# VH-VL binders against p61151, part 9

Target 1, 198 residues: p61151
Amino acid sequence: MKKFARFIGIDDGYFVRNVHKKTKLIGAITKHTILDGVLSREITIDGDDVSEKIIDMIKNSNHYYQIRGIILYGITFAGFNIADVELIYKNLGLPIIIVMERPPKDIFYKAIEKYKPNGIELIKKAGPIYKTKTPFGYTYYQVYGIDKDTASNIINNLAIVSKIPEPARVAHMIARGVTKGDSSKPRAGGDSNPGPAG

## First folded at step 6 (VH-VL; framework fv_reozalimab_arm2)

Design r33
Fold by ESMFold2-Fast, scan of step 6:
Structure r33 (fold): chain C 198 residues (1-198), chain A 124 residues (1-124), chain B 110 residues (1-110)
Amino acid sequence: as target 1 above (198 residues)
Amino acid sequence: QVQLVQSGAEVKKPGSSVKVSCKASGGTFSSYAISWVRQAPGQGLEWMGGIIPIFGTPNYAQKFQGRVTITADKSTSTAYMELSSLRSEDTAVYYCAREGDYEYGSGYYGMDVWGQGTTVTVSS
Amino acid sequence: QSVLTQPPSASGTPGQRVTISCSGSSSNIGSNTVNWYQQLPGTAPKLLIYSNNQRPSGVPDRFSGSKSGTSASLAISGLQSEDEADYYCAAWDDSLSGVVFGGGIKLTVL
């Protein structure tokens, strides 16, 4: 039953440009809201390898056959390493929900549109941004391979301590903890992960 | 304060190429858009293309597609513009200019810092 | 040719209000923000207005910008002799996938 369904939340670790070339990619698997497993890979800062690393991480895991969906903490990782939700879906057969604390500013999308043409097409594949009201405020989200209303229900069922669903929240905490040494969220503007979820 | 410092004046023969550098000092480089804009004597401003260094992929104006190459070296905070197959009509002052910090949403979303310009003269 | 249309010249006297026009199309001014640049003789351009109507720090409030449909305007109130310069409008053009400039206007302060 859906009450005990497993989801994997995915986020990237702390990095500083001009110091680091790569950072950690963390997958946190939860059974409902309880942590059940952790997966790790490395991704290139501002690279193009996050989709392949997500696929490799999940497909080669003993957890793969039990996972029912993927929750991405934003669509951009390690800066401007952009997830191809269509490629991920086709390779894994798992629905994808992209969650954000706030929608990206128009200037961010304009930059990608102007100076990273293949990147804007990846973002467009994720479709429109929706919002759902949790007890902790509005969570912004996109969907691939799942309808927006089912995704809204999943987000609300998994948002138990913040507006970010637990698989993604835990992935974020672990990613920061293993790369920065402190899992706490930084102040606005002090983030080493400047994506929509940071 | 951020400054953009360009390489010195060049005199080139028709058919050759020129490579102009633009070094950023005193601030962040990698997440800003760096544009190249030229101005022929007594003429207006003409955008050639730009790059955000962290994306690595330049965007070129259609007029210059196939002749211009824009690159950036994040380790030295330096952008480059190379123009090939030079003609007398390419005689101009070439400017680099910075726009915004697109990653953090800081700064202005117009070209707020400009290099001093590099004069390129194409003559036989 | 320039993609955005500006008059080639304008003039005013000290203290006067002068308005500089810039005309485009739906693919540039109609869909994107407009920036304005001031160029004094022999110098690099200076950002005067960004995002249609915003001033960078250090630009006097007598300079203002506006946008309506596919056109934009730069207004200079209390015109001063040091405002004698070339003025350029600029915008991103979606169809050309690049920045386009107006032809520039030579403002003379008499």
Scores: ipSAE 0.355, ipTM 0.717, lowest interface PAE 3.6, mean pLDDT 89

Design r34
Fold by ESMFold2-Fast, scan of step 6:
Structure r34 (fold): chain C 198 residues (1-198), chain A 124 residues (1-124), chain B 110 residues (1-110)
Amino acid sequence: as target 1 above (198 residues)
Amino acid sequence: QVQLVQSGAEVKKPGSSVKVSCKASGGTFSSYAISWVRQAPGQGLEWMGGIIPIFDTANYAQKFQGRVTITADKSTSTAYMELSSLRSEDTAVYYCAREGDYEYGSGYYGMDVWGQGTTVTVSS
Amino acid sequence: QSVLTQPPSASGTPGQRVTISCSGSSSNIGSNTVNWYQQLPGTAPKLLIYSNNQRPSGVPDRFSGSKSGTSASLAISGLQSEDEADYYCAAWDDSLSGVVFGGGIKLTVL
């Protein structure tokens, strides 16, 4: 894709289970790497509403017609609220790239497979996990509605501060800042991928 | 250190329902799988279903689909198993059991902590 | 009905090695890990082995597990009188989308 194309990065905010029922969903729109707009919605912790909220957030914004693609920071939001990339693509007509600092642990997928049957189908729709080398290390990614090589180029074009492309990195910082009162660089795996780290 | 404490024995008539509770004594509850396993007198173990409390949905063994409902209340760290349309062959000891922490990848991926069991007797 | 097959009984003498078998199919043991449970009379089951061959803390190393293809085995070396119990294998079954147990085996220490 073109160097100055607009992308929206999407991530979820801070939350504590059994304290909060909802958290923020943030969309950060960038022109290349420069922040151009911010969108927000609320999503249910461990719920099933993130796809609907992503669609509603983008489709009803003044930015919709400028956006060339969606970058999701992981496929899970607010814990186990799983994005349906097929539904999002069908409703918005925008390619989707899912980015992760590292792949989720097998036990996380096993939890979804055993105890959230509809969830594993959503994850399978996102297809295989690829990796691409940035100046900051390997970024792991999945694609929907776009080929893996084009997605790799987009990731590398937008990874200027960390291995996470700027739209997603900025979305994470804003989401944390407005929900926790504190913002920082994305943690390994991000808040939308609760798999164990270390 | 974590304990699962179940509700007391029940005697029920055929066609009624029973709801058994399983309270965790602390620790992390929401991301652990809680299974319900029954054992009829002199018989083996039979899995009924399980839930990870954060998912709001449970997975049920085919034999019990339509008759069993498994729920969890995260605020009280309590899981429930309700079995409806009771028959005499539902007479059994009902166990709850915990497995792993699926969010953090900790604990054992086998049922490592069990409740004491709840005897349910179904008779006319 | 039990989905996994175990012999109904086994026996051994103190100090000997006893092996308990568990037979399944590609949808359960063939694709997933096997757990083993010990049940003493009048008590809830206790986890003995998880992930085919791992022991929880507090389980003696006399107990070991193995898996090959669609079958699994629990071995008890240095058999002791307190090992007299019912033993169950268990695995996730992909086709049934649930946990399946063996029928259980009564181990008698002679």
Scores: ipSAE 0.403, ipTM 0.724, lowest interface PAE 3.3, mean pLDDT 89

Design r35
Fold by ESMFold2-Fast, scan of step 6:
Structure r35 (fold): chain C 198 residues (1-198), chain A 124 residues (1-124), chain B 110 residues (1-110)
Amino acid sequence: as target 1 above (198 residues)
Amino acid sequence: QVQLVQSGAEVKKPGSSVKVSCKASGGTFSSYAISWVRQAPGQGLEWMGGIIPIFGTAKYAQKFQGRVTITADKSTSTAYMELSSLRSEDTAVYYCAREGDYEYGSGYYGMDVWGQGTTVTVSS
Amino acid sequence: QSVLTQPPSASGTPGQRVTISCSGSSSNIGSNTVNWYQQLPGTAPKLLIYSNNQRPSGVPDRFSGSKSGTSASLAISGLQSEDEADYYCAAWDDSLSGVVFGGGIKLTVL
């Protein structure tokens, strides 16, 4: 990858299930590690609309033709709104890297397998979970439309203050700041907002 | 101390429908699997289906496909089971029960809390 | 009628050990964990054993579970009069894509 290549990091905002029906979806575009643009949409909590919102957000942006890849902060958004990486790839032609602080717990997959069989199919599309050693610890990741070694290099080149690459880290901070009013708190924020895909 | 509290007994005519509610109090609701299990007089337990509210889609036992609808309202921590085209053979006690917490990886992975049961009698 | 097979009845005397069997197939007990439920007369079922052999808080250690191949067993040692109840095994069935129960066993404490 080139030092000035653009990536878009994507994360969801703070929400409480018994209060909110929707939350923000934030795309943070970086030129290497420097913020170059911010995109926003709304997504449905525990809905099925995140893939379409990602596609719409990127495709209708003046940044689209300069973006080299997508970094998702997990595969689940606003609870269990699951990204279809195949659909996103087919529509945008951009490789996708899914990053996680920890691998998902086994019970997460068992629950989806039993009660949301279309959801397990979406997760299976993302393929195996890999890990890469950064100066800040291990980042766990999945890939679609890009090989795991190239993705590992991208993660390491963009992990400059934490093990989460900057596009995704900045998207998380903006999403938190816009929806909760404070970007310094952990991703989980409140008890109703932690994701099993971590 | 979590409890599941079900709606009261119902007497229905053949061909009608019944909708039973199950309200969770004193704890987490949305990330648990909520099952509906019935028991006809003097007979065993029969699983009808279940839902994890945060997934939004219910799973149904084959015998009840097309007649049962299971839903959940996360804002009121209430699960519902609606059974249509009632027959005398549907006379039973209907239970809701929870399993998990699947989001946080806590709790027991068996139905650890049960509602008190709702008696549904179908007669003409 | 039921997918999992249990004997319809069993009996014991106080202080004895009773073992309750549950027989299934590769699509249920052979591939998934087994749970056991106790139902006292006129009450809702209670979880006794989950994940083959684990006890919820409050279930005494005289109740134990085991699984071997496509079969499972619930053992009750030091049988007490309050153990007189119906007992059900249950497991997820991959082929049916749902929870299946045994037919239940009526345990009488003589």
Scores: ipSAE 0.321, ipTM 0.694, lowest interface PAE 3.7, mean pLDDT 88

Design r36
Fold by ESMFold2-Fast, scan of step 6:
Structure r36 (fold): chain C 198 residues (1-198), chain A 124 residues (1-124), chain B 110 residues (1-110)
Amino acid sequence: as target 1 above (198 residues)
Amino acid sequence: QVQLVQSGAEVKKPGSSVKVSCKASGGTFSSYAISWVRQAPGQGLEWMGGIIPIFGTAYYAQKFQGRVTITADKSTSTAYMELSSLRSEDTAVYYCAREGDYEYGSGYYGMDVWGQGTTVTVSS
Amino acid sequence: QSVLTQPPSASGTPGQRVTISCSGSSSNIGSNTVNWYQQLPGTAPKLLIYSNNQRPSGVPDRFSGSKSGTSASLAISGLQSEDEADYYCAAWDDSLSGVVFGGGIKLTVL
């Protein structure tokens, strides 16, 4: 990808199960590390609509023609609303990098297999988890439509204040700020999705 | 304190269906995993399946696949287990049990609250 | 037949330590956490141990769990008359995609 290419980082907002039915989905567009635009949609908590909402959000944006890649802060949104990276790639023609502070624990996969089995193949589509060393520590990542070494270079070029690339970090900050009333440091899967008991 | 209250005992004819209810009270319903476990007279515990109402997807033990349907009605905080094509060997006490609250990150591992059980007798 | 193997019966006297075994395979106990349930006559089961060795609130500390490889154990120290019950181990089984129980053990307090 070009040195000054635009990327969109995507994360979900704060939510409380049994209180909220939906939460915000935020896209933060950066030109390198400089914020250039913000997009917003709503997604259903533990629903199946995040892929459709990502596609709709990007494709109907005036920014679409300049976006060169998508950075997802985890593969799950609003609980177990799981991104279909193949569907997103096919509809938008944009490579996808999934970033995490830590790889998911086994218990997380067990919960999905037990109670949302239609989600397991979506997770498998994201492929193997890689890691890359930044000045801020190891970032774990998966790729779709792009090779792992190019993705590693993109992550390192965009990791300027934390090990999470700037588009995803900014998306997380905005999502938590507008839904919880304050922002918090980025975490794999976000603070609004507490996951299984572990 | 969460309680699970089940429907009353039933006597059914072979070939019929039975639908047992499990109503949650005194706590959160939708984010809990609700499992169904049966016990034939003098026999051990047998897991039939489960559901988390917020996901809308039920999971079934292979032995019961095709005969059991597990559903949930979030508006009434009630889970249901329907077993069809009843045989005499389906005579058992049927329990519902919860595994915890996903909102607070508890209870994917153990069934911490149980219903009182529903006796289903299949006889001609 | 149950998927997890437990002895059918065990006995002890008050004050003794009793250990109840549970044997499985790599697809269940070998890969997943073990839970233990107590069933008093005529009652619903009660959760005694979850996540191999954790106790729910209200379960006395004389109950403890452990897991090694494809086997798990429930230990009851300072055995009491009220511990006379059936005990079941349980685990998720990856190959069956479901919860599996042991056959249960009848513990008699002599």
Scores: ipSAE 0.007, ipTM 0.503, lowest interface PAE 10.1, mean pLDDT 84

Design r37
Fold by ESMFold2-Fast, scan of step 6:
Structure r37 (fold): chain C 198 residues (1-198), chain A 124 residues (1-124), chain B 110 residues (1-110)
Amino acid sequence: as target 1 above (198 residues)
Amino acid sequence: QVQLVQSGAEVKKPGSSVKVSCKASGGTFSSYGISWVRQAPGQGLEWMGGIIPIFGTANYAQKFQGRVTITADKSTSTAYMELSSLRSEDTAVYYCAREGDYEYGSGYYGMDVWGQGTTVTVSS
Amino acid sequence: QSVLTQPPSASGTPGQRVTISCSGSSSNIGSNTVNWYQQLPGTAPKLLIYSNNQRPSGVPDRFSGSKSGTSASLAISGLQSEDEADYYCAAWDDSLSGVVFGGGIKLTVL
């Protein structure tokens, strides 16, 4: 992997269906593992606009010419707003890696198969799910416009504090922070740090 | 604790249409599958179709294609089933039933909560 | 005519084990999970078993499900009088793109 290669990680913000109609889409650009830029758009909850918003966000950015690849935190955004990786690739010319903490549940695919007719075709375009072992556990991933072994190397080179590569991890934190007001993850048992001595 | 409450019994003439409602109370509505299942007197269960409200598109059994329309209103947590061109053979109890929570990838591969049923009688 | 095949009737006595069969094809039971529904007279159906062998909260452990190839079975151990009901198997059918039911079986507790 190139030492100064830039990647953009993409994730969606917090939302509640009965309250919100839209949420934030965040792109975090890293120079290797160091944050170098942040892009934002809004996407429709359970809509069909995430692909066009990803394209618009990147293509109209001063960072576009420096970006070497896209890392999506999952293929679904704002509920069931599904990314069309072929459309994104055709418009941007950038390889795409989709990363997940766990493999998708069967019931997720059954829902899409039964009730979102174009959704299964979008999922099929993303190809088979692979896994790679990081120091932090297994990362599950799909690829478009790049081979699985190169993608595995990119994931491992960018997984420095968790099994999720840094561009996607940072995008997730920013998206949650600006929409929910707090980017922190719930802890097993909910242990708090002891207060400072005073 | 989720309940599905259906509209009341209806008597219809052949050739007319009927629209049955199914209102969800307690728990989540929009990310669950809602199916419509009918049962003619003394007969078995027959699936008509279903919808997940967040997708906005319904799936219909082949037998009912072109005659059935299933919709959902997320603001009132209500699903609807409209059956047109009614015949005497459409006399049945019509049930709505809930399936899974598809957003969280949880729930069942089956219908865990059922409405009380709506009797539709088609007679001249 | 139902897509899944069940016997029309079965009977048992209190305390006995009864097994209810359900036969399908590769496009339904062979490729998808099976659910079982209990219908007491004059009531809506109740989910008894999902995902071949799982019980919803509140269903007694004397009810169990199994699947082998294109067939499924519901077993009721320690049969009780309140088990007298109609039982339906159901599965998604890939060829029909929909849910299919068995014809139902009337279980009589003698």
Scores: ipSAE 0.060, ipTM 0.624, lowest interface PAE 6.5, mean pLDDT 87

Design r38
Fold by ESMFold2-Fast, scan of step 6:
Structure r38 (fold): chain C 198 residues (1-198), chain A 124 residues (1-124), chain B 110 residues (1-110)
Amino acid sequence: as target 1 above (198 residues)
Amino acid sequence: QVQLVQSGAEVKKPGSSVKVSCKASGGTFSSYAISWVRQAPGQGLEWMGGIIPIFGTTNYAQKFQGRVTITADKSTSTAYMELSSLRSEDTAVYYCAREGDYEYGSGYYGMDVWGQGTTVTVSS
Amino acid sequence: QSVLTQPPSASGTPGQRVTISCSGSSSNIGSNTVNWYQQLPGTAPKLLIYSNNQRPSGVPDRFSGSKSGTSASLAISGLQSEDEADYYCAAWDDSLSGVVFGGGIKLTVL
C-alpha cells in the first residue's frame, strides 16, 4: 500500500423505523488517513437498493479513478438492505473489504435464511469472516477481489485511532452526524445498522 | 405493550374470498414476524403462514399455498390474511400473532401476543 | 393432521405434578426450540413457555419445560383448577419451512 493511496469507507446514517423511509449512505474518501472527500446518496430502509447506490455514488464521482479500494462498515445497511459485493466489484473493478467490530449473531443468519433467502445468498458471496489483531483489538473482516493477508495489512495501516480503519470510521461519524445531529452511539432499535456489526 | 386487534366476524359463500386484518397498537411492528393461525370448531391449532415486514417476504404452510396471501402495511402497522376459494372446511377462528424480534436478535420467541380472533363462517 | 404428537387427554388432582409430552422428529424438535401454549375455553392461546424452558413474565414458576432429543415435555407442579385447559406444543420444521403444532391435549383437573 502506497502512503497516498485513496480508499472509500461506506456506512449508513441514523434512522427510526415507522418514522423514516430512507436514510443517508455516506462515502468518506481518505488519502491514507486524511479525509479528502465525502459522497452521499439516499438508501431505502430495509430495501434492496444499497448496491446500486454504492455503484452510482462512486462511478459518478471525480474521485473514482484515484480510489484503490472500498471498505464497507458491515454488509447490511439501513437495517436489512444487503450489499452485493460481487455486483459492486464487477461494476467498479475495486476490491472490497467488509469490516465489523464483532461477528454476526447466529440468530441474524437464521432469520435471513428462513425469511429472506436472496439476502442469505448475498451474505454468502462475501465469504468467510477473518480477524486481524490491531493495536486497538481484533477487527473482523471479509474480502472480495483481494486476498485476506493484503486486506489485513490495509486494515492495520488504516487503524490509527480505533480498530475500525479510518475511511469506514469517518464514514460512520459523518453518517451519524448528518442524520442524527450527533455522532454519538445510537440507542438500540432505532439504529441505522442493527445487523452484523451491532 | 403491544396489542393486536382483528377485524370482525365474516360470513362467506363457498368459492368466495375473505380478507382479515390485524392491527398492532403500541410498540414495534416491522421487525417481528406476524403469523396467522386458525382453529376449526373443536379442533387444534393450524399455522397458515407468516410475514416479516422488514424482509418484505412471506412464508406459507404447504396446505394453504396458492390459496392464502399474507400482506403487511408498515405505515398503518396492519397485517392482512386473504384466503380464497373458500370451502365449508375453512369455517374457523382465525388468529394473528406476533413472534420474534429479528432486529434485536432476541431469538426465536414463541407467539407472545395474540389477536382476539376472527370467526369466519363459510355457508351457502 | 398434526406433525407433532401429543396425547389427546390427561388428568390430575389439585396439588399433583402433571407432565405433558410432545414427540417430533429431527427436522422439528430435534433441531429447533419448542414453545408451549395454553388455551382456556373460548379464548386465544397464551404463550406459556418459549425457547424450550423460558417463561414469559407473568407465568407462574410451577410451569416448566424441557427438551431431550426429538421430544419435549411441559411440567405443571402444584396443579390448580384454573390450569384446566388445552395445551399445545409447537416448533419450527426445517423440512416444511414452517411452524408445526401438536394436536393438543385436554388437561382435566379432577
Scores: ipSAE 0.011, ipTM 0.513, lowest interface PAE 9.3, mean pLDDT 85

Design r39
Fold by ESMFold2-Fast, scan of step 6:
Parts: sequence; C-alpha cells; structure tokens
Structure r39 (fold): chain C 198 residues (1-198), chain A 124 residues (1-124), chain B 110 residues (1-110)
Amino acid sequence: as target 1 above (198 residues)
Amino acid sequence: QVQLVQSGAEVKKPGSSVKVSCKASGGTFSSYAISWVRQAPGQGLEWMGGIIPIFGTANYAQKFQGRVTITADKSTSTAYMELSSLRSEDTAVYYCAREGDYEYGSGYYGMDVWGQGTTVTVSS
Amino acid sequence: QSVLTQPPSASGTPGQRVTISCSGSSSNIGSDTVNWYQQLPGTAPKLLIYSNNQRPSGVPDRFSGSKSGTSASLAISGLQSEDEADYYCAAWDDSLSGVVFGGGIKLTVL
C-alpha cells in the first residue's frame, strides 16, 4: 500500500427491526489511516439494496477518482442485506476486501442457504475466507478483484489500533454514533440467546 | 411462554383455496423460521415449506411448488399458508411450527414451538 | 415413501430400553443435524431431541439421541406407559432444499 492511498471503509448503523425500516450506510474515506471524508446513504433493513447504495454513494462522490479500494465490515448489512461484490466491482472498478473479527458460524450460512438461496450465491461470489496476523490478533478476510497477499498487506498497514483496518473501524464508529447516539461498545457479559422455548 | 395460535377448522370444496393463519405471541417472530407441516388422517408428517420473515421469501417443498404460498406479516407477528386447487387428498391437519432464532445462530434447536393445528376437510 | 426410513412399529414393556432407528443419506442426515419429535394421540408433535443428542427443558434424561454417518437413533430407557406414541426423525435435505421426515414409528407399551 502507498503512503497516500485512499480507502473507503463501509458499515451500517444501529437499528431495531420492529421500530425501524431503514438505517444509515456510512463510508469512511481515509488517506492511509487519517480520515479524509465521510459519505452517507440509507439502506433497507433486511432488504436487497446495499449493493446499489454502495455504488451510488461512491460513484457520485468527489472522492471516487482517488479511492484505491473498498473495505467492507462484513458482507451483510442492516441484517441480511447482502453485498454483491461482483456487481460492485463491475460498476466501480475498485478491489474489495471484506473484513471480520471471526469467521461466521456454520448455522448462519445454513440459514441463508435454506431460506435465502439468492443470498448464498452472493456470499459464494466473495470466495474463501483467509486470515492474517496483526499485532492485535487474527483478522479474517475475503477478497474480490485483488489477490489475498496484497489484501493481507493492506489490512496490516491499516490496522493501527485494532485488528480491524481503520477505514472499516471508523465507518463502524460513525455509523453507530449517528444512529444510536453513542459509538461505544456494549458492556461485555450482556444477554445471550436463551435457547428453545418450552 | 411463546405460543402459536392457528385459525379454526375449514371445510372446502375441491378446486377451492384455503388460507390458514398462525399468530405468534410471547416472543421474537421475525428472525425465526416458521414452517408449515401437514398430517393426513393416519399418515405421517409432511413439510410444505417455511419462511424466515426477515428474508421476505419462502422456501417450498417441491410437491407443493406452484399451489402453496407462505407469507408473513411482521407487524402482526402472523404467518399464513394458502393452498390452492384443493383435492380430497389435501384433507389433513395443518400445523405451523417455529425454528430459530437464526439471527443469533440457534437454528439447531429444531421446531420447538408448534401451533395447535388446523383441520382442513376437502369434500364434495 | 418417506425420504428418511423408520420401522413402522416397535413395542416394549415398562422398564425396558427401546431403540428407534432412522436411516437417511449423505444429503440429509449425513450433512445436517437430526431432530426427533414425539406425537401423543390427538396432539401436535413435541420436540424431543434436537442437534442429534440435545434435550429441550422438560424432556426426561431417559430419552437420548445419537447419530453415526447417515443414520440416527433415539433411545428410550426405563420405558413407561406414557411413552406410547408416534416418533418421527427429521433433517434438512440439501438435494431437496427442505425438511424431510421419517415415516414415523408407532411405539406400543405392552
């Protein structure tokens, strides 16, 4: 990665399904690790519009011509609104790196395969999950339009305060801050899934 | 605590349609899979299809593809199963059942809550 | 015929151990977890075992499940009269893209 290269990190905002129909989609543009711009759109909770909103947000930005790549904080947004990395790549010509703190649970993929077959095809387009060791632990990632070793170098170059690269980390903080009113992490040891009823 | 309550018994003529409702109370609805399972008199259980309301689309067993429609209304926590072109062999008890919570990765739990069943009789 | 194969009937006497089999293929039991359902006469089915071998709250420990390859078994130890019921195995089938049930077994307590 070049010293002055720009990347855009993308994440979604806070929402409650029975209260909200839409949430914020935030793009945080960094020059290396320094915030250089913020873009915003709205996406539909559990909808199918995140890919077109990512494309619209970036393509109509004054920053588009200087962005070198896209870093997605996961492949699912606002619940089960799944990014089509092939469609995004074809429209923008920018490589995509999907980052996550841990690999998704098998049951998550099984749910999508069973009840959202068009969604599993979008996930399959993102290819295999890789991992790279940062000073902060292992970051799991997928790539589209870029090789895994180059992506690993980009992640490590941009992981300066956590194992999540700065564009994605900043996008997450802004998205939560503007939708929930506070970007701080939830208290550790909170509620867990209660299991089957009856 | 969570309960599924189904609509009442129906008597239908061949060629007509029936729409059965399943209302959830006492818990989360939208991230669970809601399945429809039928049982003809003296026969076994047969899965017709299911929906996770937050995905918006239903998955149907091949045998029923084209004449079953499963929908969900998240605002009323109600799932529906409509079966068209009814035949005498569609006479059965129709159950709704939930499996989940898929948002929290608990789909392994199987169908843990069942409705009381709706008897549908198709006769001429 | 049902996709998963179960014997049509079984019997036992109080206090005995009864094992109910369920046979499938690589596309169902071989690739996903097995659930077991108990159906008492005139009632809706009740989840008895999930995730191959886990019991929901309220199910006695004398009920246990197991899975090996493409087959699963439900074991009932210390058989009681109230266990007289129909028992169904179930699994997701990847090739059919849906839930499949066994044909059910009628367990008679003699």
Scores: ipSAE 0.376, ipTM 0.722, lowest interface PAE 3.3, mean pLDDT 88

Design r40
Fold by ESMFold2-Fast, scan of step 6:
Structure r40 (fold): chain C 198 residues (1-198), chain A 124 residues (1-124), chain B 110 residues (1-110)
Amino acid sequence: as target 1 above (198 residues)
Amino acid sequence: QVQLVQSGAEVKKPGSSVKVSCKASGGTFSSYAISWVRQAPGQGLEWMGGIIPIFGTANYAQKFQGRVTITADKSTSTAYMELSSLRSEDTAVYYCAREGDYEYGSGYYGMDVWGQGTTVTVSS
Amino acid sequence: QSVLTQPPSASGTPGQRVTISCSGSSSNIGSDTVNWYQQLPGTAPKLLIYSNNQRPSGVPDRFSGSKSGTSASLAISGLQSEDEADYYCAAWDDSLSGYVFGGGIKLTVL
C-alpha cells in the first residue's frame, strides 16, 4: 500500500425508527490515515437510496479524481438500506472494501432473503467474507473490484488505533457525532456491531 | 404479551375485494415479519405472503401475485391483507402470524404468534 | 397440491412414540430450516418446533424435530390424547421465494 494513497470511508449516523425518517451518510477521505476531507448526504432509514447517495457524494466531489478506493463500514446502512457494490463500482470505477467487526448474524441475511428479495442479490454481489488479523484482532471483509490479498494489506496499513481501517473509523465517529452527539469508536477485539442500525 | 387481533368475519360477492386487518398489541411490531396464511374449509394451510414493516414492501406467493396486497402501518401497529377479484374458491379462514424480531436477532424464527383468524365467505 | 409431502393420517395409542414425516426437495427442506405447527380443531395453528429441532417456551420435551437431506420428521414420545390434532411442516422455498406447507396430517389418538 502507498503511504499517500487516498481512501474514502463511509458510514451512517445514529437514528431511532419511531423518531427519524432519515440519517446522515458520511464520507471521510484520508491521505493514508490523516483526514483530508469530509462529504455528507442524507439517506432514508430502511430505504433503498444509499447506493445512489454514495455515487452522488463521490462523483460530484472535487476529491473524486484523487480517491483510490472506497471502504464501507458494513454493506447495510440506516438499518436495511443495502449498498449495491456492483452499481457503485460501475459508476465510479473505484475498488470497494466492506469491513465489519464480525459477520452479520445469519438471521439478518434470512430476513433480507425472505422479505426483501432484491436485497439478497445485493448481498450476494459483495461475495464471500474474508478475515485478516490486525494488531487489534480480526477484521472481517468483502471485496469488489480488488483482490482479497491487496484488500488485506490495505486494511492492515490503515488499522492504526483499532481493527477498523482509519477512513471507515473516522467516518463512523463523524456520523455518530453529528447525529447522536457522541462519537464512540468501535471497540477493539471481539466486539459486535450494535445491530443492523449501527 | 404480544397478541395479534384480526378484524371480523366478512361475506362478499364474487368480483369484489376484501381487506382484513391485523393489529399487534403488547410489544414491538416494525421489525417482525407478518405473514398471511389462509385455510379453506377442510383443507391445509397456504402462505399468501408477508411483510417486515420496516422494509416497506411485501413478498407474495406466486399464486396470489396480482390479486393480493399486503401493507403495514407502523404508527397503528397494524398489518393489512387485501384480496381482489374474489371467487368462491377464496372462501377460507385468513390468519395473520408473526416471526422474528429481525432487528435484534432474537425471538423464535417460526410463526410464534397467530391472530384468531378472519372468516371470509364468497357467495352470490 | 402441497409442495411438501406428508401422509394424510397417522394414529397411535397413549404412551406410544409416533413419527410424522415431511418430504421436500433441495430448494426447500434441503436449503432452509423446517418448522412444525400443531392445529387443534377450531383453533389457529401453534408453533411447535422451529429451526429444525428447537422448542418454543411451553412446548413439552416429548416433541422433537429432526432434518436429514430433503426430509424432516416430527417425533412425539409418550403420546397423549391432547396431542390429537393436525400437524403441518413448513419451510422456505428458494425457487418459489415463499413459504411452503405440507398438506397436513391428521393424528388420531386411539
Scores: ipSAE 0.403, ipTM 0.717, lowest interface PAE 2.8, mean pLDDT 88

